# Ledger of designs, part 42: VH-VL binders against Protein STK_02290

Target 1, 225 residues: Protein STK_02290, of Sulfurisphaera tokodaii (q976g0)
Amino acid sequence: QEQLVAVNELNENLGKVLIKIARDSIANKLGILKINLEDYLSSLNDPILNKKGLAFVTLETYYGNSTSLRGCIGYVEAVAPLKEIVSKAAIAAAFSDPRFPPLSKGEFDNIIIEVTVLTKPQEIDVENRWELPKKIKVGEDGLIVEYGILYSGLLLPQVPMEYCWDEETFLAETCIKAGLEPDCWLNNKVKIKKFQGIIFREEKPKSEKILIIKPSEVKCKKEEI
Key: E = the ipSAE of ESMFold2; O = the ipSAE of OpenDDE; V2 = 0.75 times the mean of E and O plus 0.25 times the DockQ between their complexes.

## First folded at step 15 (VH-VL; framework fv_acimtamig)

Design i02 (from j07 with heavy chain D104N; at its last read DockQ between E and O 0.91; V2 from the best seeds 0.87)
Fold by OpenDDE, fold request of step 18:
Structure i02 (fold): chain C 225 residues (1-225), chain A 126 residues (1-126), chain B 106 residues (1-106)
Amino acid sequence: as target 1 above (225 residues)
Amino acid sequence: QVQLVQSGAEVKKPGESLKVSCKASGYTFTSYYMHWVRQAPGQGLEWMGIINPNSGGTSYAQKFQGRVTMTRDTSTSTVYMELSSLRSEDTAVYYCARAEKYYNYYTGYPHFFDYWGQGTLVTVSS
Amino acid sequence: SYVLTQPSSVSVAPGQTATISCGGHNIGSKSVHWYQQRPGQSPVLVIYYDNKRPSGIPERFSGSNSGNTATLTISGTQAMDEADYYCQVWDSSTYVFGGGTKLTVL
């Protein structure tokens, strides 16, 4: 299998490009831009953008002093170059998130785009499943729980930080996300994978300044999912 | 444009096997799931199973466990569905149907079919 | 097993609004998708995630979902809308379809 984009291959400049890809993709879908998206993406020749990758695109509505979630969709299987993944994820986040109506043209200028690039998920191997929590680092690792093709749950690295979860709770919640019992991670037939991520975020809607955020820097909100 | 082109109609006898193909074009084959759904004459739609064209991973409806096999050929962008030990009640139009692979952070994978093949009629009769 | 219940048939005059229901226990907590199948043709996705329209689907198609009933609404119904309509949900690692509703445009 091909090597996926690694976090250490990314920098602020690439982050800006990824944000731009996401924003332009959404803009094009809205008709704000009128470009051939395929040609646009094809024109991006950076070797990192052309490596297969994983990413989530998060959209937030900006209210000046606060934000609210407006969409979050990604790819957890590296089936396309990173540039395409981000484009598709952005469009899906804007128009196909079941929690929200399709993004309107009027909303476009008030959204903050966040792109989380994921490392290649690695299965965690342990002799004793009870040791799994010791192999996980909250604030660094995201988790994927898989039991066959139909049971799959993913939580990003920043999520346990947001909710102040420990490693066991993180595992349990990921099991729940997969549609499994909270203790599914004790079942050796269930595949547990970990990954890392880097977050690129607009400071303000359409801002030139892009923030690079580590999951460990995310503060606890003490909220429930 | 997305196209799913299936193999032609077949006539089978009870006890035989059917194998229907679905050739995908107009998109990246491995970037989407493929499903099989059948429809008996004058009846509704029935889900049979799912295949991940990228990994070859599959999952089948319980009703067809042990009797259905889904495979893919990435070189030809083709998915196959084989159903063995055919019965008269297996007479149906068989559809391949595509599904997105994006993951909604809250709800997970989408569970709908955005494009369908033209269908393949398989008649099982003695 | 989860069951979706649809009326067998619905009739509407041209230009009028057609409503097709899909009943299921606490279906409002699920995402409902709708497919149109014209005679002799393959199903076509017309609504996904309760109320979203795929590209190319006319705006006269809309959907809602709450409680125990999801509804497909076709405003300004046209002759071309005559078809079987199926609702579909995800449940317990399987895909469940309604029995289908034949919409007749009088």
Scores: ipSAE 0.912, ipTM 0.948, lowest interface PAE 0.4, mean pLDDT 96
Fold by ESMFold2, look of step 16:
Structure i02 (fold): chain C 225 residues (1-225), chain A 126 residues (1-126), chain B 106 residues (1-106)
Amino acid sequence: as target 1 above (225 residues)
Amino acid sequence: QVQLVQSGAEVKKPGESLKVSCKASGYTFTSYYMHWVRQAPGQGLEWMGIINPNSGGTSYAQKFQGRVTMTRDTSTSTVYMELSSLRSEDTAVYYCARAEKYYNYYTGYPHFFDYWGQGTLVTVSS
Amino acid sequence: SYVLTQPSSVSVAPGQTATISCGGHNIGSKSVHWYQQRPGQSPVLVIYYDNKRPSGIPERFSGSNSGNTATLTISGTQAMDEADYYCQVWDSSTYVFGGGTKLTVL
């Protein structure tokens, strides 16, 4: 629908704004930045930020030469404006990821923030499920496997690139991610959805310079050897 | 200022249907899941099902399949739960309960209920 | 079907520490959430994801989860903590609540 953010509408400047929204939302929750978050978001008038959107916010701890995961939360249904989605996802990634304690003030200056904006996931409909691999493009598509509301798994588009997977392997691994059998994609009760994404990432903690990463540019480890 | 305000208590006869409303305010209605949980007198909590207010999609606990219907009206930010073919063991307090819709890349959906309605007592008796 | 087992009651003196257990097969691999229900009131989330507190929940509430047992701990127990407490998980097929534990402060 015309109120959805498209990945091709996003440029470097909007990527910087999305990262700033994420960082300021976390800073506000920590008490580092004293703002009214509702007023802050309302002041962002860019039409693209006000379209419904989908995004993940990924936080990583910065060690200078490497990083490690610190939180990764997103919305994969277009339920609110992109600016609100990024703010809420950032807060959840910082404070509500079950794998980590709440982010502390002491950590705030040592994290890298990454915002991945997604296209709306679209269900892949085929009469013959064996045709599903032909409808998927490794290097472009991410996958979602759903079995009702109760089972879900998602793999980002860069993942099959990192592991040198073909389309059938990508489907099987997404089934496993959902807690289902590897061949679940052949089951007519299982929904398979695809989406695309673009990654905006701080180069260093709090840096003005950002990296823009397209999944197709991710190198397969086997090719690096 | 999240509020979930449910419809008032009801007395029903066996064989009738009940329909409980839950009006949400103080948040974006479509950006959260809504659940229904009931509690029979002196008993614990029993999950009945979930509705996605954005899509209208539902999933019901096996025990209630075929008897329960959950719907919503996005223009009034209201969800409804209807339970048909009532019997005395359906006497309970019925709660709506909200859940976050965010997705953790590694652990999935949150699966906890952060806000609850005040409850609706439904008594099924002759 | 997955079963969560709680003691039916726990008694504690005011100011003492109360512990409420929630037993389940390999519950340490699941996320455990806890609700407080005062008489005549709705449940209130007091712990989510084993050990996280929602805003407005006092620091005296804490939780842990390992092996086959999750535990809700209330330090410095007060008369207002007298309530029923329920643990809850998602077990891959449905939402499961424990049977509830009545906490009395005497």
Scores: ipSAE 0.822, ipTM 0.894, lowest interface PAE 0.6, mean pLDDT 92
ESMFold2, look of step 15: ipSAE 0.791; ipTM 0.880
ESMFold2 (binder alone), look of step 15: mean pLDDT 94; pTM 0.952
OpenDDE, look of step 15: ipSAE 0.893; ipTM 0.936
ESMFold2 (binder alone), look of step 16: mean pLDDT 93; pTM 0.949
OpenDDE, look of step 16: ipSAE 0.893; ipTM 0.936
ESMFold2, fold request of step 18: ipSAE 0.803, 0.762, 0.784; ipTM 0.889, 0.873, 0.884
ESMFold2 (binder alone), fold request of step 18: mean pLDDT 94, 94, 93; pTM 0.953, 0.954, 0.950
OpenDDE, fold request of step 18: ipSAE 0.911, 0.910; ipTM 0.948, 0.948
ESMFold2, last read: ipSAE 0.775, 0.769, 0.805; ipTM 0.880, 0.874, 0.889
ESMFold2 (binder alone), last read: mean pLDDT 94, 94, 94; pTM 0.954, 0.952, 0.953
OpenDDE, last read: ipSAE 0.909, 0.909, 0.912; ipTM 0.948, 0.946, 0.949

Design i03 (from j04 with heavy chain T28K D104N; at its last look DockQ between E and O 0.81; V2 from the best seeds 0.83)
Fold by ESMFold2, look of step 15:
Structure i03 (fold): chain C 225 residues (1-225), chain A 126 residues (1-126), chain B 106 residues (1-106)
Amino acid sequence: as target 1 above (225 residues)
Amino acid sequence: QVQLVQSGAEVKKPGESLKVSCKASGYKFTSYYMHWVRQAPGQGLEWMGIINPNSGGTSYAQKFQGRVTMTRDTSTSTVYMELSSLRSEDTAVYYCARAEKYYNYYEGYPHFFDYWGQGTLVTVSS
Amino acid sequence: SYVLTQPSSVSVAPGQTATISCGGHNIGSKSVHWYQQRPGQSPVLVIYYDNKRPSGIPERFSGSNSGNTATLTISGTQAMDEADYYCQVWDSSTYVFGGGTKLTVL
């Protein structure tokens, strides 16, 4: 009831439900699907959906043979049931990402929804900070960098795979994400946490078929020249 | 309906401490950040600090470091702000203000205040 | 450290468009949020992330942000819009408010 959801409790069918929660929450906010969102979420009785969870919702615009980022919002503290987290994150990704205007009705049928469920972040404890790269597995781990309450940055486990980063670069880029110097991970006052995740993604906009993606399967993409 | 209800007005003398409460209702208390912002009479808004009600972690504006303490009680959904060594320039209306806790890729945590308490007037005079 | 500059007052006739500026060095690289404070009331968020409107805020409120200036625009201004307006940013280390602009509708 008050326990965290574990990634290994999630199967394909539950991944479909999480994607449906995200899509229906956005559709409701757009006025496309006229439901009471509280009643909708309360009707979802699966015990796993009711455990506290951590998740990101990623939206991408679909171009037929390619996609581009359209929003990415999540919750990194396990403060609410997984079903609620996914609903709130989906709405925020669609309407509150400052890089993009609010999602329009015209865009709704042309986005792909991706839900990434995370494990609870665990602090990496080392005596010598130069050992931190050895404790990180690119392709499995995401990273969180924290310095006090106001400096925090997170990179999902698929990110270093997409860019072909090594462990030290991954640490440096996560420091930058937190608004800190690239070498902040050498500072003993800075907390470094790691987590894992599993990705559920629509194959095509609104498709019944979904993909289950492990971060290790993501291949790097070079900038075009 | 989100509500932030603050404790009543206070009159203080220089050198004393104040402690203002802010009771939250209508939402899950630990799922949002809480800030404190003050406004001197006829003046603008001044940020004082932030508390994470889930962890109890805090960060304070440099101007108030050493004089301000923010705490919370999750069982009553209440945040407290204490300001010590009061001076006449601390006369102000003190507001609690809520912020979203979602993490966006572009800016990290949101840095706006979506709901405010009704304010607490604290007057510091001899 | 980081400073936001607003005009002290702006006056408009009912039905006219009011514009309230918020100046800051390279403010276009920051997210700007706007609050309305009616006399004797607490602040209310009217614009966040430069140009996004919270639920319940009329469509006549809009915002923009580029270069060194962010702008709050109120079209079809009504008597109830008479208030003080504050811009606000996070400047990488602290929260900064503008000095406020008194909007008078007359």
Scores: ipSAE 0.771, ipTM 0.888, lowest interface PAE 0.8, mean pLDDT 91
Fold by OpenDDE, look of step 15:
Structure i03 (fold): chain C 225 residues (1-225), chain A 126 residues (1-126), chain B 106 residues (1-106)
Amino acid sequence: as target 1 above (225 residues)
Amino acid sequence: QVQLVQSGAEVKKPGESLKVSCKASGYKFTSYYMHWVRQAPGQGLEWMGIINPNSGGTSYAQKFQGRVTMTRDTSTSTVYMELSSLRSEDTAVYYCARAEKYYNYYEGYPHFFDYWGQGTLVTVSS
Amino acid sequence: SYVLTQPSSVSVAPGQTATISCGGHNIGSKSVHWYQQRPGQSPVLVIYYDNKRPSGIPERFSGSNSGNTATLTISGTQAMDEADYYCQVWDSSTYVFGGGTKLTVL
């Protein structure tokens, strides 16, 4: 596997660019912008943006004092430059999230865009699978559970914070996301990987101000996935 | 423009093996999954298996376990499907089909096929 | 194994609305995808995730999914819509297709 974008390579300025890529990609798909997306992305010659990367794009509807999820899509294989990953993820988040109808033009101005860039996932190595929770830190680590190509689940670092999960619950929920039993993490044939992430978020829709959020700063919403 | 171009029709005998190729173009080859689906004459569609062109990882339908092998060549953006120990009932049009590789929190990876090859007819007869 | 059930055939007059059903146990909890296959051609995705249209697919194609039945609807049916239509779902780490429905435009 090739070298991925490292979280420490990213800064607020690059975060702004990533948000812009996401927003422009969605706008272009909506017909609000009329650009050649490939040319646009190609014009971005920052070395970091051109490194292979992993990212999620999250869309939220903005209500002033609250927000609601409107879409979330990511890529978890480093097969393309970060700029392309963010563009594709943004478009997919807006139009191909199965939970939501395609984003309309009327919604676009009320959408907050969040981009989560992921570190290279690392398999957690333990002699005893019961030690896995000790190797995981809620508020810092995201998880990937894999059992072959067809059973794969991923939860971002902020997810267990949002739902007030402990490490064991986090593992169990990730197993469920993979389509496996909650205790699948005890099976040594199941791969457990952890990663970290940096979150760039618009303060408000189309804001020039971008927030950098740590997963540990995410508040518990006491909701169910 | 996305294109999946498959190899030509084949005639095989029972017990032989077939190997169909699917050359991808117009998109980043490793950024999408590739599937194989077959269709017997006058019948419906049957999923055979999946390959990740990036990692080479595969998974096959239970029906074809032990007989099917899917491989890829990243240098040529080509996926291959080999089916051994052919039987008359393996007579079918074989399709390669592309699938998106993004992850969503509802179902994980998409489980639909957005582009299909033109198909390869393989006839197995004595 | 999970089974999808489609009518073998549906007929519609030009300009009329065609409806193709896809039955499956609690299919409403699954994402249903639809493919069009014209005679001698490869399948084409026409609906994904129950009701989303890929680029290039006419607006007259729509989908719904609830309970035990998913439905593909073709409004203002045209001669070019004559084809076999397949529904498809994901179930227990396998891909399941319906038996297909032949749509005839009279």
Scores: ipSAE 0.905, ipTM 0.944, lowest interface PAE 0.4, mean pLDDT 96
ESMFold2 (binder alone), look of step 15: mean pLDDT 94; pTM 0.959

Design i04 (from j04 with heavy chain A99V; at its last look DockQ between E and O 0.80; V2 from the best seeds 0.80)
Fold by ESMFold2, look of step 15:
Structure i04 (fold): chain C 225 residues (1-225), chain A 126 residues (1-126), chain B 106 residues (1-106)
Amino acid sequence: as target 1 above (225 residues)
Amino acid sequence: QVQLVQSGAEVKKPGESLKVSCKASGYTFTSYYMHWVRQAPGQGLEWMGIINPNSGGTSYAQKFQGRVTMTRDTSTSTVYMELSSLRSEDTAVYYCARVEKYYDYYEGYPHFFDYWGQGTLVTVSS
Amino acid sequence: SYVLTQPSSVSVAPGQTATISCGGHNIGSKSVHWYQQRPGQSPVLVIYYDNKRPSGIPERFSGSNSGNTATLTISGTQAMDEADYYCQVWDSSTYVFGGGTKLTVL
């Protein structure tokens, strides 16, 4: 197997570099930073950045007291070096997310960039599918539901923490995310995979200070009814 | 400088098989899905199937299930499409075309062909 | 199986705006992609996700999608825009192309 980046190999300084790769890639595409992107990435010689990796880049618009989603794209198959994955994901999140128009120059200084590095997804094997909830750790695991090459849904490990879900609800919601029935995880033809992740996030737009967020640290807050 | 270079035109007889190659260069071969799409003379475009060059996993359009096989060779960055039991209606230009592998967290995989090979004309005549 | 319907041809004078329709049941809930194919050439992506342009596609190409109709719009049409145009969607299990529209610039 080719070498993969392990989440525990990433420290605060490498997290800052990953965010910088994302921000510089977007800036280059906007014409704000005039560089040859291929040469830029080639100049990054840190061995960890050159291992294959899995990551999401999330963009949020900053409103001071709140943020809103502006794009979220990643690679969930280890196909290229981490530095390349983050660059491509950042550009796609800014310009190719179907829910949003291409990022404008005017927006660039008012977004927060977040990079979530993932471990390699591993299929959960059980003889009795009713045991799947017992193999999942809310607060640690993210989930992927796959049915063939064309049906896939993914929920990041912080999501069940944010919503106070139990393991069975987490499975059901991931099925729904894949466009399948909520009980699809009981179907032996459906693959269930788990992975872990760590989040590096700008504290404020373009800030040097970053936050390192472990999914287990995310607390839910239920609204009053 | 992305390139998808396909093998040359072929003339086949009914009942034979065809095998078209598509060699990729100028990008990371395993970072994209590869598809095959054909176009009969004077007709529109018809999707045939998809291969994941990284895993070798495939899915085929229902019309071609049982007749088509897609394979790849990662050492040469090449995808192959084989179509068996040829008939005259299989006369077409066969294209390889790639799709990005990024995953939109909310919308899933993209489904647009951002680059196409030059096409391979296959003529099936008795 | 899902069907996309396009007019067989559209004619426009140079400098005018061309519109090419792509009809489908509830197509507004799908992402629509558009390809240009010049005679004897491979298709080229000109619009993806309804209204996004790939690098190198002129700003005069635009798209929209709502209800049962997606539309490719070419403003300031030039002779080089004369080609066949195909719309395309993903329909849960397969890729569907429209029948194509021949754009003539006269």
Scores: ipSAE 0.769, ipTM 0.882, lowest interface PAE 0.8, mean pLDDT 91
Fold by OpenDDE, look of step 15:
Structure i04 (fold): chain C 225 residues (1-225), chain A 126 residues (1-126), chain B 106 residues (1-106)
Amino acid sequence: as target 1 above (225 residues)
Amino acid sequence: QVQLVQSGAEVKKPGESLKVSCKASGYTFTSYYMHWVRQAPGQGLEWMGIINPNSGGTSYAQKFQGRVTMTRDTSTSTVYMELSSLRSEDTAVYYCARVEKYYDYYEGYPHFFDYWGQGTLVTVSS
Amino acid sequence: SYVLTQPSSVSVAPGQTATISCGGHNIGSKSVHWYQQRPGQSPVLVIYYDNKRPSGIPERFSGSNSGNTATLTISGTQAMDEADYYCQVWDSSTYVFGGGTKLTVL
């Protein structure tokens, strides 16, 4: 696997650029902007943006004192430069999330964009699968569960925080996301990978102020997936 | 513009092997999964398998397990599908089809084929 | 194995609405995708995730999915819409296609 963007290579300024890429990509798709997206992305010559990367784009509807999920899509394999990944993920989050109808122009100004950049996933190596929970830190690690090419599930680091999961529950839920049994993580044929992430988030819709959020700072919502 | 261009029609005998190619262009080759789907004359569509062009990882439909091999050449953005021990029932148009590689947080990566090759007719006859 | 059931054929007059059903057990809990295949041509995605249209697909194409039936609807059917239509789902570890429906525009 090629070298990926490292989280420590990212800063607030790059975070702002990533958010802008996401927002402009969505705006362009809506017809609010009329640009050549490929040319736009090509014009971004920052070396970090041109490294292959992993990222999720999360869209939330802003209600002033609260938000609600409006879309979430990402790439879990380093297949393109980070700038392209964020653009593609943003468009997909807005228009191709099966849980939601395509984003409308009227919604656009009330959307908060969040970009989560992921570290290179690393397979967790344990002699005894029951030790896996000890190798995972809720509030820091995201998880990927893989069993062949067809069974793959990923949960971002902030997810177990949002739902107040412990490490074992986190593993189980990730198994479920992969389409496997909750105890799939006990099967040594199943690959368990962990990664970390940095979260860039608009303070409010279209805000120039970008927040950098640690997964450990995410509060429990006491909800279930 | 996205294009999937497949190799030409083939005539095979029972017991032989076929190898169909699918050259991708107009997009980042490794950013999408490639699938193979076949269609016997006058019949419906049948999924054969999937390949990850980036890793080379594959998974095949149970029906074709042991007979089918999917490979890729990243330098030429080409995917190959080889089917061995051909039978008359393998007479079909074989399609390569692209699937997006983004991960949907609800259902995982998408399971629909957004672009298809033009198809390759393979006739297996004695 | 999961099975999708489509009518073998549907006929519609030009300008009328065509409806093609795709039956499957609790299919409403799955994402259904639809493909159009004109004679001698490759399949074309016309609906994905039950009711989303790819770019370039006319607005007269729509989809719905609930209960045990997904439906492809073509309003204002045109001659060019004459084709075979296939529904498709993901089921655990495999891709499942319906048997296809031949739409004839009278």
Scores: ipSAE 0.823, ipTM 0.918, lowest interface PAE 0.5, mean pLDDT 95
ESMFold2 (binder alone), look of step 15: mean pLDDT 93; pTM 0.948

